# VH-VL binders against Elongation factor P 2 (efp2), part 19

Target 1, 189 residues: Elongation factor P 2 (efp2), of Mesorhizobium japonicum (q983m5)
Amino acid sequence: MVKVIASSLRKGNVVDKDGKLYVILFAENIHPGKGTPVTQLDMRRIGDGVKVSERYRTTEQVERAYVEEREHTFLYADGEGFHFMNPETYDQVAVSEAVVGDAAPYLQEGMPVQVSQFNGIAISLVLPQRATFEVVETEPTTKGQTASSSYKPAVLSNGVRTAVPPHIAPGTRVVVMTADGSYVERAKD
Below, E stands for the ipSAE of ESMFold2; O stands for the ipSAE of OpenDDE; V2 stands for 0.75 times the mean of E and O plus 0.25 times the DockQ between their complexes.

## First folded at step 13 (VH-VL; framework fv_ebrasodebart)

Design q5 (from k3 with light chain T51Y; at its last look DockQ between E and O 0.66; V2 from the best seeds 0.00; counts 0 for: pae E 3.0 > 2)
Fold by ESMFold2, look of step 13:
Structure q5 (fold): chain C 189 residues (1-189), chain A 120 residues (1-120), chain B 108 residues (1-108)
Amino acid sequence: as target 1 above (189 residues)
Amino acid sequence: QIQLVQSGAEVKKPGASVKVSCKASGYTFTKYGISWVRQAPGQGLEWMGWISAYNGDTNYAQKLQGRVTMTTDTSTSTAYMELRSLRSDDTAVYYCAREKFDWFDAFDYWGQGTLVTVSS
Amino acid sequence: QAVLTQPPSVSVSPGQTASITCSGDKLGDRYAYWYQQKPGQSPVLVMYQDYKKPSGIPERFSASNSGNTATLTISGTQAMDEADYYCQAWDSRTDWVVFGGGTKLTVL
């Protein structure tokens, strides 16, 4: 954490206010003809999306979060969370299940992941756009079916339920979007 | 796969109310917000308001204050928008849209839209 | 007044570069977002936070935001890019969410 004056804040900065993190959406320094200069901040609270608009004296000190984004490699998960390693420094970061969230089933050992840290604590992840998984459950193929037919339900090897073209059989490796598990194509092994 | 599936088209009389549903699937509903955006025929997009599925907090467009209520049901992953005292100029396609609360925000997924027609 | 102004239409030949502008007071100090809407369809996010691109959006889409103007640029424009395009920003002085009036991109 670093204390800064309010007038130094710009969009994209993150501040800590009463133990909660806010992203600055807009900042404006206002110098009235009479009265004290103020900084107007439009902010969004991380975690629940609440938007607030507040005025500070320009000299008022606020705590600015120092946030870094750096590529890491996924190692493993255990009772303390999901563990990643910075491939350049070898430092490891444990990321809580709450931060990993819906991304958890898509993580694979060795996967490159962009990790954002606040004072050494991971606060968000960005996975590769696509990942490959095996289809473990779906209806058997129908001979002559094409990708233009209605998609059918499937379960991936990571437990994610999705929809696949009718020609996909159990045991087929498929490429899916890591954002939502949607089918992209058969894997090109 | 992330989906927002809205309830079907409705025809209403002036003075009535309408309640549009938006069922979310494929993601953790309580970690996101839902905005409601409408589009009158041949017109642009108009934001109506927002609700956090995390805690139920709302923010409504000023011109709709007193006429709109947004709610969620976390047990069914469904957001609702109710617009009361309908007028003919409320005829529009109504969209729900998902908002992420972290560093990479946007309205990233939209429902298919619900046509509400208000006619005398 | 916190209003986002877009040209009502932009026409381009296939293969050319299309530029769609969005103007607003101090817009470069706010995040700008872009949505594509084809007839009868929902809006689709194409750019966020000034220049960032969501998954599945072609490389030919780019965006910038500086001063009072955000610009969506489509290089090598294709017939499938024909759509309405809306910019969006956050502004607490209005209703928090502000959309531009929309720009119809025509590929002749």
Scores: ipSAE 0.487, ipTM 0.806, lowest interface PAE 2.2, mean pLDDT 88
Fold by OpenDDE, look of step 14:
Structure q5 (fold): chain C 189 residues (1-189), chain A 120 residues (1-120), chain B 108 residues (1-108)
Amino acid sequence: as target 1 above (189 residues)
Amino acid sequence: QIQLVQSGAEVKKPGASVKVSCKASGYTFTKYGISWVRQAPGQGLEWMGWISAYNGDTNYAQKLQGRVTMTTDTSTSTAYMELRSLRSDDTAVYYCAREKFDWFDAFDYWGQGTLVTVSS
Amino acid sequence: QAVLTQPPSVSVSPGQTASITCSGDKLGDRYAYWYQQKPGQSPVLVMYQDYKKPSGIPERFSASNSGNTATLTISGTQAMDEADYYCQAWDSRTDWVVFGGGTKLTVL
């Protein structure tokens, strides 16, 4: 945490306002012909996405938060949250369900994840784009279906519903995109 | 898999109302917003408005103020857009799109679109 | 309301670099987004927060935003890249979303 003048802030910077973290979406310095110069900051609150708009004097001090991005390894989840470890320092951090969000089903033990932290608190995660899971449920292959045919519904071992090529059967491991669970290819392992 | 599935095509008379639905799946519905964007035949994208599935806040395009209402049903993860007092220039494909807050207002997933035709 | 201006069309030969511009007042001070739309399909997000790419977007796609202009660049343009491209930004004054007029990219 460091205090900076409002006019120095740019989009993408993170600020602390009233104990909450905000990302700047828009920053503008306004120098009227008459009057005091001001800085317009439009921000998004980290966590719940609430928008706020604030106007500061250009020389007004604002708390800027520096976010650290570090690779961690996912360990496990429990009642306290999702636990990650820094492979360099072996420090562990508990990440709340709110931060993990819809990424939760795609987390696997040992998975490298980019964790963004402020003062030791995780504020966001970036997962590998692809992950491998077993198909545990899918429709039977119908005669006449080929690789060029329509995809069929399937359920992965993590409970995620997806669509897979007709030739994919239960027990097959498949690579999916962690962003939306979409099928990429059959696993080669 | 994340999907937005919209209701089917509509044909309406001038002066009538239309209500398009957008069912979301594959993500936590209440953590995002839904924007509606329409596209007249051969024209560009036009933002209609936004609704937060988090707190229910709405913001509509100025030209549609008074004629449009956006709502959500969190129990069914469905967003609705009602457009009233329809006129011929409302003929368009209407899209719902997820507003990804953590990407700072990106529309990262779109519905398949709903054609609304207004003709006498 | 803020206005985003795009060229109506851009043409490029396969393998060449295509550049699509989006101009708006102080656009460089806010985030720009880009969408690709092919005929009969829904728009697809191809760029967010000026230069970041969603998963699945080819590496040949890049973007920048400075001054009053955002630029989408497609290196090694392929036939499959032929589409309409729209820039988008948030108008902080009105809290409205604004789209550019769209650019038709033709791959010759």
Scores: ipSAE 0.611, ipTM 0.849, lowest interface PAE 0.7, mean pLDDT 92
ESMFold2 (binder alone), look of step 13: mean pLDDT 91; pTM 0.934
OpenDDE, look of step 13: ipSAE 0.604; ipTM 0.846
ESMFold2, look of step 14: ipSAE 0.354; ipTM 0.734
ESMFold2 (binder alone), look of step 14: mean pLDDT 90; pTM 0.931

Design q6 (from k3 with heavy chain K100R, light chain R93K; at its last look DockQ between E and O 0.70; V2 from the best seeds 0.00; counts 0 for: pae E 7.7 > 2)
Fold by ESMFold2, look of step 13:
Structure q6 (fold): chain C 189 residues (1-189), chain A 120 residues (1-120), chain B 108 residues (1-108)
Amino acid sequence: as target 1 above (189 residues)
Amino acid sequence: QIQLVQSGAEVKKPGASVKVSCKASGYTFTKYGISWVRQAPGQGLEWMGWISAYNGDTNYAQKLQGRVTMTTDTSTSTAYMELRSLRSDDTAVYYCARERFDWFDAFDYWGQGTLVTVSS
Amino acid sequence: QAVLTQPPSVSVSPGQTASITCSGDKLGDRYAYWYQQKPGQSPVLVMYQDTKKPSGIPERFSASNSGNTATLTISGTQAMDEADYYCQAWDSKTDWVVFGGGTKLTVL
């Protein structure tokens, strides 16, 4: 954490207020002509999403979080969490289940992942947009239907439930979006 | 698969109220916020307000303050928007949208929309 | 000042680059977001946090935001890109969320 004056804050900065982290959505410095210059900060609390609008004197000190973004490679998961390695330094970082969240089932050994860290602690991940999984459960292929009107439920090898076109059979490898598991295409050579 | 399913179309008289539901599925309901956005016929999008599914905190658009109430039922993963004292210019399609806090409140998934028609 | 101005329409030929602007006072100091809406459908998020792209949005979509103007750019425009496009930003002085008036993109 470093102390900065309020007027130096910009959108995207993360600040600590009363032990809680906030991301700045908008910052404006206002000089009223008759009185003290102020900084307006519109912020959102990380964790629960509370929106806060605050005014500070422009010279008032605020604790700013430094967030470092670096590419890492996913290694494995265990009881301590999800483990990633910086491919340039070979330093490893463990990322909690809470931070990984809904991305967890999409992680694959060797996957490149962008890791954002605050004071050496991972606070967010960005996975590649696409990943390949096997369909382990779905209805058998069907005929006589239009291709655009008949997506069917499926379960992927990572346990994710999604919808696939009717021509996809169990055992088929498919490319899905890592954000939500949505079907893109059958996997190819 | 993430989905928001809204209640069906409503026809109301001026002065009545309407309550639109938004059933969420495929994600942890309490991890995200829900915004309500309306669109009058042939017009653009208008934000109405926001509710946290975790604790029920709300923010309402200034022009609707006093006429709108947003609630959630976490046991059914359902958000509700009630608009009171309806007028003909409240005729619109009403959308619920999931706010993604880690994308700084992008609306990443939208309900199918609910047409509310206010006429005498 | 809580007003986001978009041109009412933009027309391009298939394969050309479409550019849709969104203007507001000090908009570059706020995050800008973009939504696509096809007739009879719900809006779909196409860009967030000025320049970031959600999963499933083609590489031909890009965006920028600086000064008073955010711009959505579609390179190699296709017929399927024909839609209304809305910008969105934050302004707690009026509402937390402000939308632009929308731009109809026509691909001829």
Scores: ipSAE 0.021, ipTM 0.576, lowest interface PAE 7.7, mean pLDDT 84
Fold by OpenDDE, look of step 13:
Structure q6 (fold): chain C 189 residues (1-189), chain A 120 residues (1-120), chain B 108 residues (1-108)
Amino acid sequence: as target 1 above (189 residues)
Amino acid sequence: QIQLVQSGAEVKKPGASVKVSCKASGYTFTKYGISWVRQAPGQGLEWMGWISAYNGDTNYAQKLQGRVTMTTDTSTSTAYMELRSLRSDDTAVYYCARERFDWFDAFDYWGQGTLVTVSS
Amino acid sequence: QAVLTQPPSVSVSPGQTASITCSGDKLGDRYAYWYQQKPGQSPVLVMYQDTKKPSGIPERFSASNSGNTATLTISGTQAMDEADYYCQAWDSKTDWVVFGGGTKLTVL
């Protein structure tokens, strides 16, 4: 944490307010014809998305939080959360289910993940765009159908529901987008 | 797979009301918001408003104040948009979209759209 | 309410670079977003927070935002890129979302 003057803050900066972290969406320095110059900060709270609007004197000190982004590898999950390791320092960090969120089904051991941390606490993750999983359930394969035909429902080994081309059968490994589980291609084994 | 599935096309008379549904799946519904955007035939996108599935907060476009109501049902992961006192210029395709708070109000997934036709 | 202005149309030949602008008062002080919409389809987010790309968006897509203008750039434009493109921003004064008028990109 570092204190900076309000007028120095810009969109994208993170500030600490009342023990909670906010991202600045809009910052404006206002110099009224009469009165003291002020800085308008419109911010969104990290975690739940609540918007707040604050005005400061331009020279007023505000606590700025520096977020570090580092590559980690996913190790395992347990009752304490999801565990990642920094491949350079071998330091481990536990990330809560709340932070991991909908990314959880796509995490695989050894997967490189970008972890954003504030004071050693993980606040967000970025997964590789693609991951490979086995199709465990799908409709029967119809011969003669091309990949351009309508996709059919399928279930991946991680429990995620997706849609796959008609020629894909159970047991086939497929590449999917980690953002939404959408099918990309058959895995090259 | 993340999906937003909207209700079917509607035909209404002027003065009537329409309620469009948007069922979300593939993600934690209460973690994000839902925005509604409409598009008149041959026209651009028009933001109508948003609702937070987290706390129920809403914000509506000024021109629709008093005529629009957005709601969510967390038990079914469904968002609803009701537009009242319909008029001909409300004819449009109505979209629901997931609003990413962590991306500062980006709409990253969209429903397929619902055509609402208002005609006498 | 804030207004975002886009050119109605932009034309490029395949392989050329397309540039679509979005102008608004103090737009550079806000985050800009871009959406692609093909005929009969729902919009697709192609850029968020000025310069960031969602998963699945080709590398040929890029964007910038400074001053009063946000710009979407498509390098090596392909036929599949033909679509309507909309810019979007949040108005801090009203807490409303605003879209540009849209730009039709034609690939000749």
Scores: ipSAE 0.490, ipTM 0.793, lowest interface PAE 0.9, mean pLDDT 92
ESMFold2 (binder alone), look of step 13: mean pLDDT 91; pTM 0.937

## First folded at step 14 (VH-VL; framework fv_ebrasodebart)

Design r1 (from q5 with light chain A89V; at its last look DockQ between E and O 0.59; V2 from the best seeds 0.00; counts 0 for: pae E 2.4 > 2)
Fold by OpenDDE, look of step 14:
Structure r1 (fold): chain C 189 residues (1-189), chain A 120 residues (1-120), chain B 108 residues (1-108)
Amino acid sequence: as target 1 above (189 residues)
Amino acid sequence: QIQLVQSGAEVKKPGASVKVSCKASGYTFTKYGISWVRQAPGQGLEWMGWISAYNGDTNYAQKLQGRVTMTTDTSTSTAYMELRSLRSDDTAVYYCAREKFDWFDAFDYWGQGTLVTVSS
Amino acid sequence: QAVLTQPPSVSVSPGQTASITCSGDKLGDRYAYWYQQKPGQSPVLVMYQDYKKPSGIPERFSASNSGNTATLTISGTQAMDEADYYCQVWDSRTDWVVFGGGTKLTVL
């Protein structure tokens, strides 16, 4: 954490306000012909997405937080959240469900994940773009279906619903995109 | 897989109302917002408004104030957009789109669109 | 309310670089987003927060935002890139979303 003047802040910067972290979405310095110069900051609170608009004196001190991005390894999830470990320091960090979000089903033990932290608080994750899962449920192949035919619904071992080529059967391991669960290819393992 | 599936095409008379649905799947519905965007034939994208599935907050475009209502049903992960007092210039393809808060309001997934035709 | 101005059309030959601009007052001070829309299809997010790309967007797509202008750049333009492109911002004053008028990119 460091104190900076409000007028120095830009979009993308992270600030601490009343113990909460916000990302600046819009910053504008206003210098009226008459009156005190002010800085307009429109921000989004990290974690729950609440939008906040604040006006500061241009010279007013604001707490700025800097991002640290480090590779971690996913360990496990429990009632306290998702646990990651820094492979270099062996330090562990608990990440809330709110931060993990829809990435949760794609996390696998031992998976390398980029964790972004602001002042020691994890605020975002970047997963590998692809992950492998077993197809546990899908529709039977119908007559006339080929590899070029329409995809069919399927359920992965992590519970994610996706669409797979007709020739894919339960028990088959497939590679999917972690962003949306879309099918990429049959696993080569 | 993340999907937004909208209801089918509608044909309405002037003065009538239309309610379009948008069923979301593949993600935690209540952690995002839904925006509605329409596109008249041969025209550009026009933002209509948004609703937060997180807290229920709404904000509508000024030109649609009083005529539009957006709602969500969290139990079915479905968003609804009702447009009242329809007129011919409301003829358009209507899209729902997921507003990704952690990307600072990017619309990263879109429905397939719903054509609403208003004609006498 | 913010106003975004785009050129109505841009033409480029295959393999060449296409640049689509979006102009607005103090646009560089807010995040810009870009969407691609092909005929008969829904828009697709191709750029968020000025220069970041969603998964699946080709490397030939890039963007910048400074001053009063955001620019979407497509290097090595391909026929499949022919589409309408829209810039978008969030107006914090009104909490409204604003789209540009759109640019039709033609690949000759």
Scores: ipSAE 0.649, ipTM 0.868, lowest interface PAE 0.6, mean pLDDT 92
Fold by ESMFold2, look of step 14:
Structure r1 (fold): chain C 189 residues (1-189), chain A 120 residues (1-120), chain B 108 residues (1-108)
Amino acid sequence: as target 1 above (189 residues)
Amino acid sequence: QIQLVQSGAEVKKPGASVKVSCKASGYTFTKYGISWVRQAPGQGLEWMGWISAYNGDTNYAQKLQGRVTMTTDTSTSTAYMELRSLRSDDTAVYYCAREKFDWFDAFDYWGQGTLVTVSS
Amino acid sequence: QAVLTQPPSVSVSPGQTASITCSGDKLGDRYAYWYQQKPGQSPVLVMYQDYKKPSGIPERFSASNSGNTATLTISGTQAMDEADYYCQVWDSRTDWVVFGGGTKLTVL
């Protein structure tokens, strides 16, 4: 973490203000004809989404967080959290359940994941948009069913409940969206 | 499966109020915000305001200050938008939309919309 | 106050490249977002934070944002891309969320 002049801040920077982290949404340096130059910041607080707009003198020092985004490979989960490895350095990082959140069921060994770190601590993940899972429970395929019929309930191999077209049978591998488990297509393998 | 399910269509007279509900499922409700966006027939999108499901903080569009109230009920994972003193130009489809609190934000999931018609 | 200007309509032939612009003062200093809305449907996020693509959006969609202009580009435009498109920014000066007026894309 380093102190920087307010006028150096840009969208996407993260600042620490009174022990709370803010993402800069917009920064504008304002140079009035008379008076002191100011930096106007639109910010969003991480954790609760509160949005604030504040003005700083352009020379005022603020603490800027160093945030690094790098691709990692998912290894495994255990009682200590979710473990990822940087495939270039082999450094491992553990990511808390709170950070992984609703993405947890979609992680698969070897999956490439973008990991954002603040001061070496993982603060967010981005999974591939799609992942493949086996359907473990659903109604059997009925002869004469078409793909245009209403979707039916299914349970995936990761435990996620979703809806699939009627032609999908138990044991079928399907591609789903990692954001919500929605069906995309049959796996092409 | 993430869903935002809104209450059904409403027909109101001028001067009445309407309260639209938005029930969330498939995600941790208290880790996100809800924006309300309306669209008059044949017109564009108009942001109405926002509420954090985490702490209940709100921001309202200046045009609607004093006429709108947004609330949440975290025990039912439901957001509400109440618009008072209705007039004919409040006729619109009203949407709720989910907002992430992380490094990147957007309105990534939208409710199906609720038509509110204000007529004599 | 902050105003985002979009052309009211854009027409392209199938297979051609469509470009939809969104203009505003210092727009490149803000994150730009794009939404697609088909008739009778809710908006769908198609691009966020200038150029990033959400889950499920085809690779033919791209976007950029610099100076005073954000641009949504659809290469190899298909009939299913016919819709209204809205740009959006965050701006505290008027209301936190500002939408453009929308652009109707017609594929003929």
Scores: ipSAE 0.427, ipTM 0.768, lowest interface PAE 2.4, mean pLDDT 87
ESMFold2 (binder alone), look of step 14: mean pLDDT 91; pTM 0.935

Design r2 (from q5 with heavy chain N55K; at its last look DockQ between E and O 0.03; V2 from the best seeds 0.00; counts 0 for: pae E 14.7 > 2, placed apart)
Fold by OpenDDE, look of step 14:
Structure r2 (fold): chain C 189 residues (1-189), chain A 120 residues (1-120), chain B 108 residues (1-108)
Amino acid sequence: as target 1 above (189 residues)
Amino acid sequence: QIQLVQSGAEVKKPGASVKVSCKASGYTFTKYGISWVRQAPGQGLEWMGWISAYKGDTNYAQKLQGRVTMTTDTSTSTAYMELRSLRSDDTAVYYCAREKFDWFDAFDYWGQGTLVTVSS
Amino acid sequence: QAVLTQPPSVSVSPGQTASITCSGDKLGDRYAYWYQQKPGQSPVLVMYQDYKKPSGIPERFSASNSGNTATLTISGTQAMDEADYYCQAWDSRTDWVVFGGGTKLTVL
C-alpha cells in the first residue's frame, strides 16, 4: 500500500478505506472559486458491491492498494477453499468460496486462471472463456430434430445445466462458455 | 446457464397496477443486483430502478418515485417490479437485468422482456 | 440528472469502420457501457468499463472513453452488426443509471 494524494486518484484505482478495498468508479477534482479544493471519489467495495461516496481535500492522503494480477494453475478444492499455484514461484494461494463464486463448477485441475491479489489475498479470478465437459444427461432426440432445430436441456459432468443441439448425446464432450455455461461446440478430442 | 425469465404480457386499464416477475437461474442470486429497464414502442431504454438481492436496498428513478416497488424473493431467486397508477405512457416492454457488481454496474444478462399495454 | 447524448443514426458500408459516440459531462472520468439491441430482442452487453469486452463479443468491437465522450468502434462492419446501440453510465450524484438516446447503425 502507498499513500497518495486524493487528487491523483483515478477510476479503476483501488483504495483501502477502514480496512476494506474499494474500486474507484468516478473521480472528480473540484476547484471552487472560493473555498478549499476537494476530490470527489465514488467507489464500489470489492466483494459485496456496496457503493460509497467520499469527499477529500485534494491534498489529503489516501491509501492506494496495488493489486497484482498473475496467472495461476488451479490445483484442487477442499474445506479450506480453492487452491491455486503460481507456476513461476510455486507459491500456493487458497481462495475462498466467496471469491470464486459461480466460477467454481468450471474449475478443472491444471486450468490456468488469472488471480488478482492484494497482500497475498485473492480478491478476484478470471477463468478461460471456454472449458470442456462431458454431457451426462440430456433428452432423447425426437423425430424431425436437426442441427438447426431448438436446443434441448442437458446436464454437464460438473453439474451445470445447459442447452445443447439435438444431435448431442450423453457421453459427448462439449465446449461451453465458463461465464454462463452456454454451449459452443462439440469438443475436438 | 444463466437466465432471467420474465412473466408474460399484461394488458391493463389506466389506474390499475401491474406486477412483473423475473426468475433468475444459473448463478448465486444474492450476489448480484437486479435492475429494471423499460422501453416504450419505438423509443430508447429507460432505467426504472435497482434492487440489491444482497441487502434488499432499492433505488428508483425520480419520475417513478411513489409508483414503483421492487422486491426480491431469495427462496425462489425471483425479482418483482410493481408499477401502480398505470397510464397510457407506461405502455412498454419491461426488462429485468442482472447487475454484475464486479463489472461495476454492467447489465450483463437480460430477461426476454414483458410487454405491458395500458389502454382504455 | 446526467444526460448522455448519442447521434440518432450512423450509416456505414460493409467492411468499413463505424464509430458511435456518446457525450456526457465528464463521462471520461467514469465508466461507460455499451449495449446492442436488435429488433424484437433484448439488449446485449457489448462493452463494459469503457473498453472491456464480454465473452463472445467479436474482436472487431472496441471502445474508448476520454474527456466528455465515449466511442464505440466497429471495424470491418458486417450486416449482422446492424442494430441499435446504447451507451450507459452511472450518475454518482443520484446513484441512478443513465442511458443514451440510442444510435441506429445501418449497414448499407
Scores: ipSAE 0.496, ipTM 0.788, lowest interface PAE 0.8, mean pLDDT 91
Fold by ESMFold2, look of step 14:
Structure r2 (fold): chain C 189 residues (1-189), chain A 120 residues (1-120), chain B 108 residues (1-108)
Amino acid sequence: as target 1 above (189 residues)
Amino acid sequence: QIQLVQSGAEVKKPGASVKVSCKASGYTFTKYGISWVRQAPGQGLEWMGWISAYKGDTNYAQKLQGRVTMTTDTSTSTAYMELRSLRSDDTAVYYCAREKFDWFDAFDYWGQGTLVTVSS
Amino acid sequence: QAVLTQPPSVSVSPGQTASITCSGDKLGDRYAYWYQQKPGQSPVLVMYQDYKKPSGIPERFSASNSGNTATLTISGTQAMDEADYYCQAWDSRTDWVVFGGGTKLTVL
């Protein structure tokens, strides 16, 4: 365990609160107009999966647990969950849908991910920040687009809805952020 | 538009003090923190400390504790950094920077810098 | 104390991809931030909270942070990108801001 200030916490960190461990799902630092700045944390309790939201002063010290983080490769998903393999040991880990959460549509076979484990149980994943998907639905590109041309709606091959620049046509492979599906660039292939 | 405007360059002798001002405009001063960052000639950025414009809470870099004082004047939307017992190795450009929120996060706006030269 | 290590320099040709690394113990547990500084100018925020981009920063800039390393990537590098680049993080054991030593990006 190590004490850290609340504002330094980020997704995937594990904290000890009143003898219970929580994995950080989302962290946001907030100044409410008056009063002390705070860090808003959305967390999931290890053991029972209870989701809680709490606020800490940004300078409040919080105990952060050390967890084992190992790179794995994604294999497949089934009714038992999401299956990953350590490429060095070939040990497989099943990760629950609750732990994978909103990252699920971004997983691709063979994708390297960082799996955090506490007592042998997977408690969080960190995907590569970028992944490549095909745009399967969007307005086709047109020559001489209007001055009002801006990002347009698109659907990716994983089903995620996002927005892309006007020059992106259906069938284009694009790089997106795995955190929210936002467009980065056209793929280089 | 959001701006941080710093006081002018200063030349000081060793042992003296310097007080650099940073006047903020274009935003609600009390909702953001101000950090001070210095850069010696040809060197990288060195964080000196932070002050909350709301309550005046401060956090100073360990190597500068005892020599630095950061304050604000909310009526003029101005932050101040005073460095005492100046040494030749305090010669640097001193920047104020607004923290994007009043917490420990990104520095989204920077002052133009104030050159402080310490020479005997 | 926490230390963020950057290569002193990186050189690329125009149109090439530049990658600038920032290494620190468990840096992926903290948000990473990136600043660009051109000669005679103040630093400018170019990436925050690992991968987020401020308004006005070109599409060719991207960043990531995982494990012990944050990386700033500039695709299609242009002459105007020639500058010093600094990474920044919070020291999780104290509330101190720490900067990397800086990387001079040269576009030849």
Scores: ipSAE 0.006, ipTM 0.453, lowest interface PAE 14.7, mean pLDDT 84
ESMFold2 (binder alone), look of step 14: mean pLDDT 90; pTM 0.934

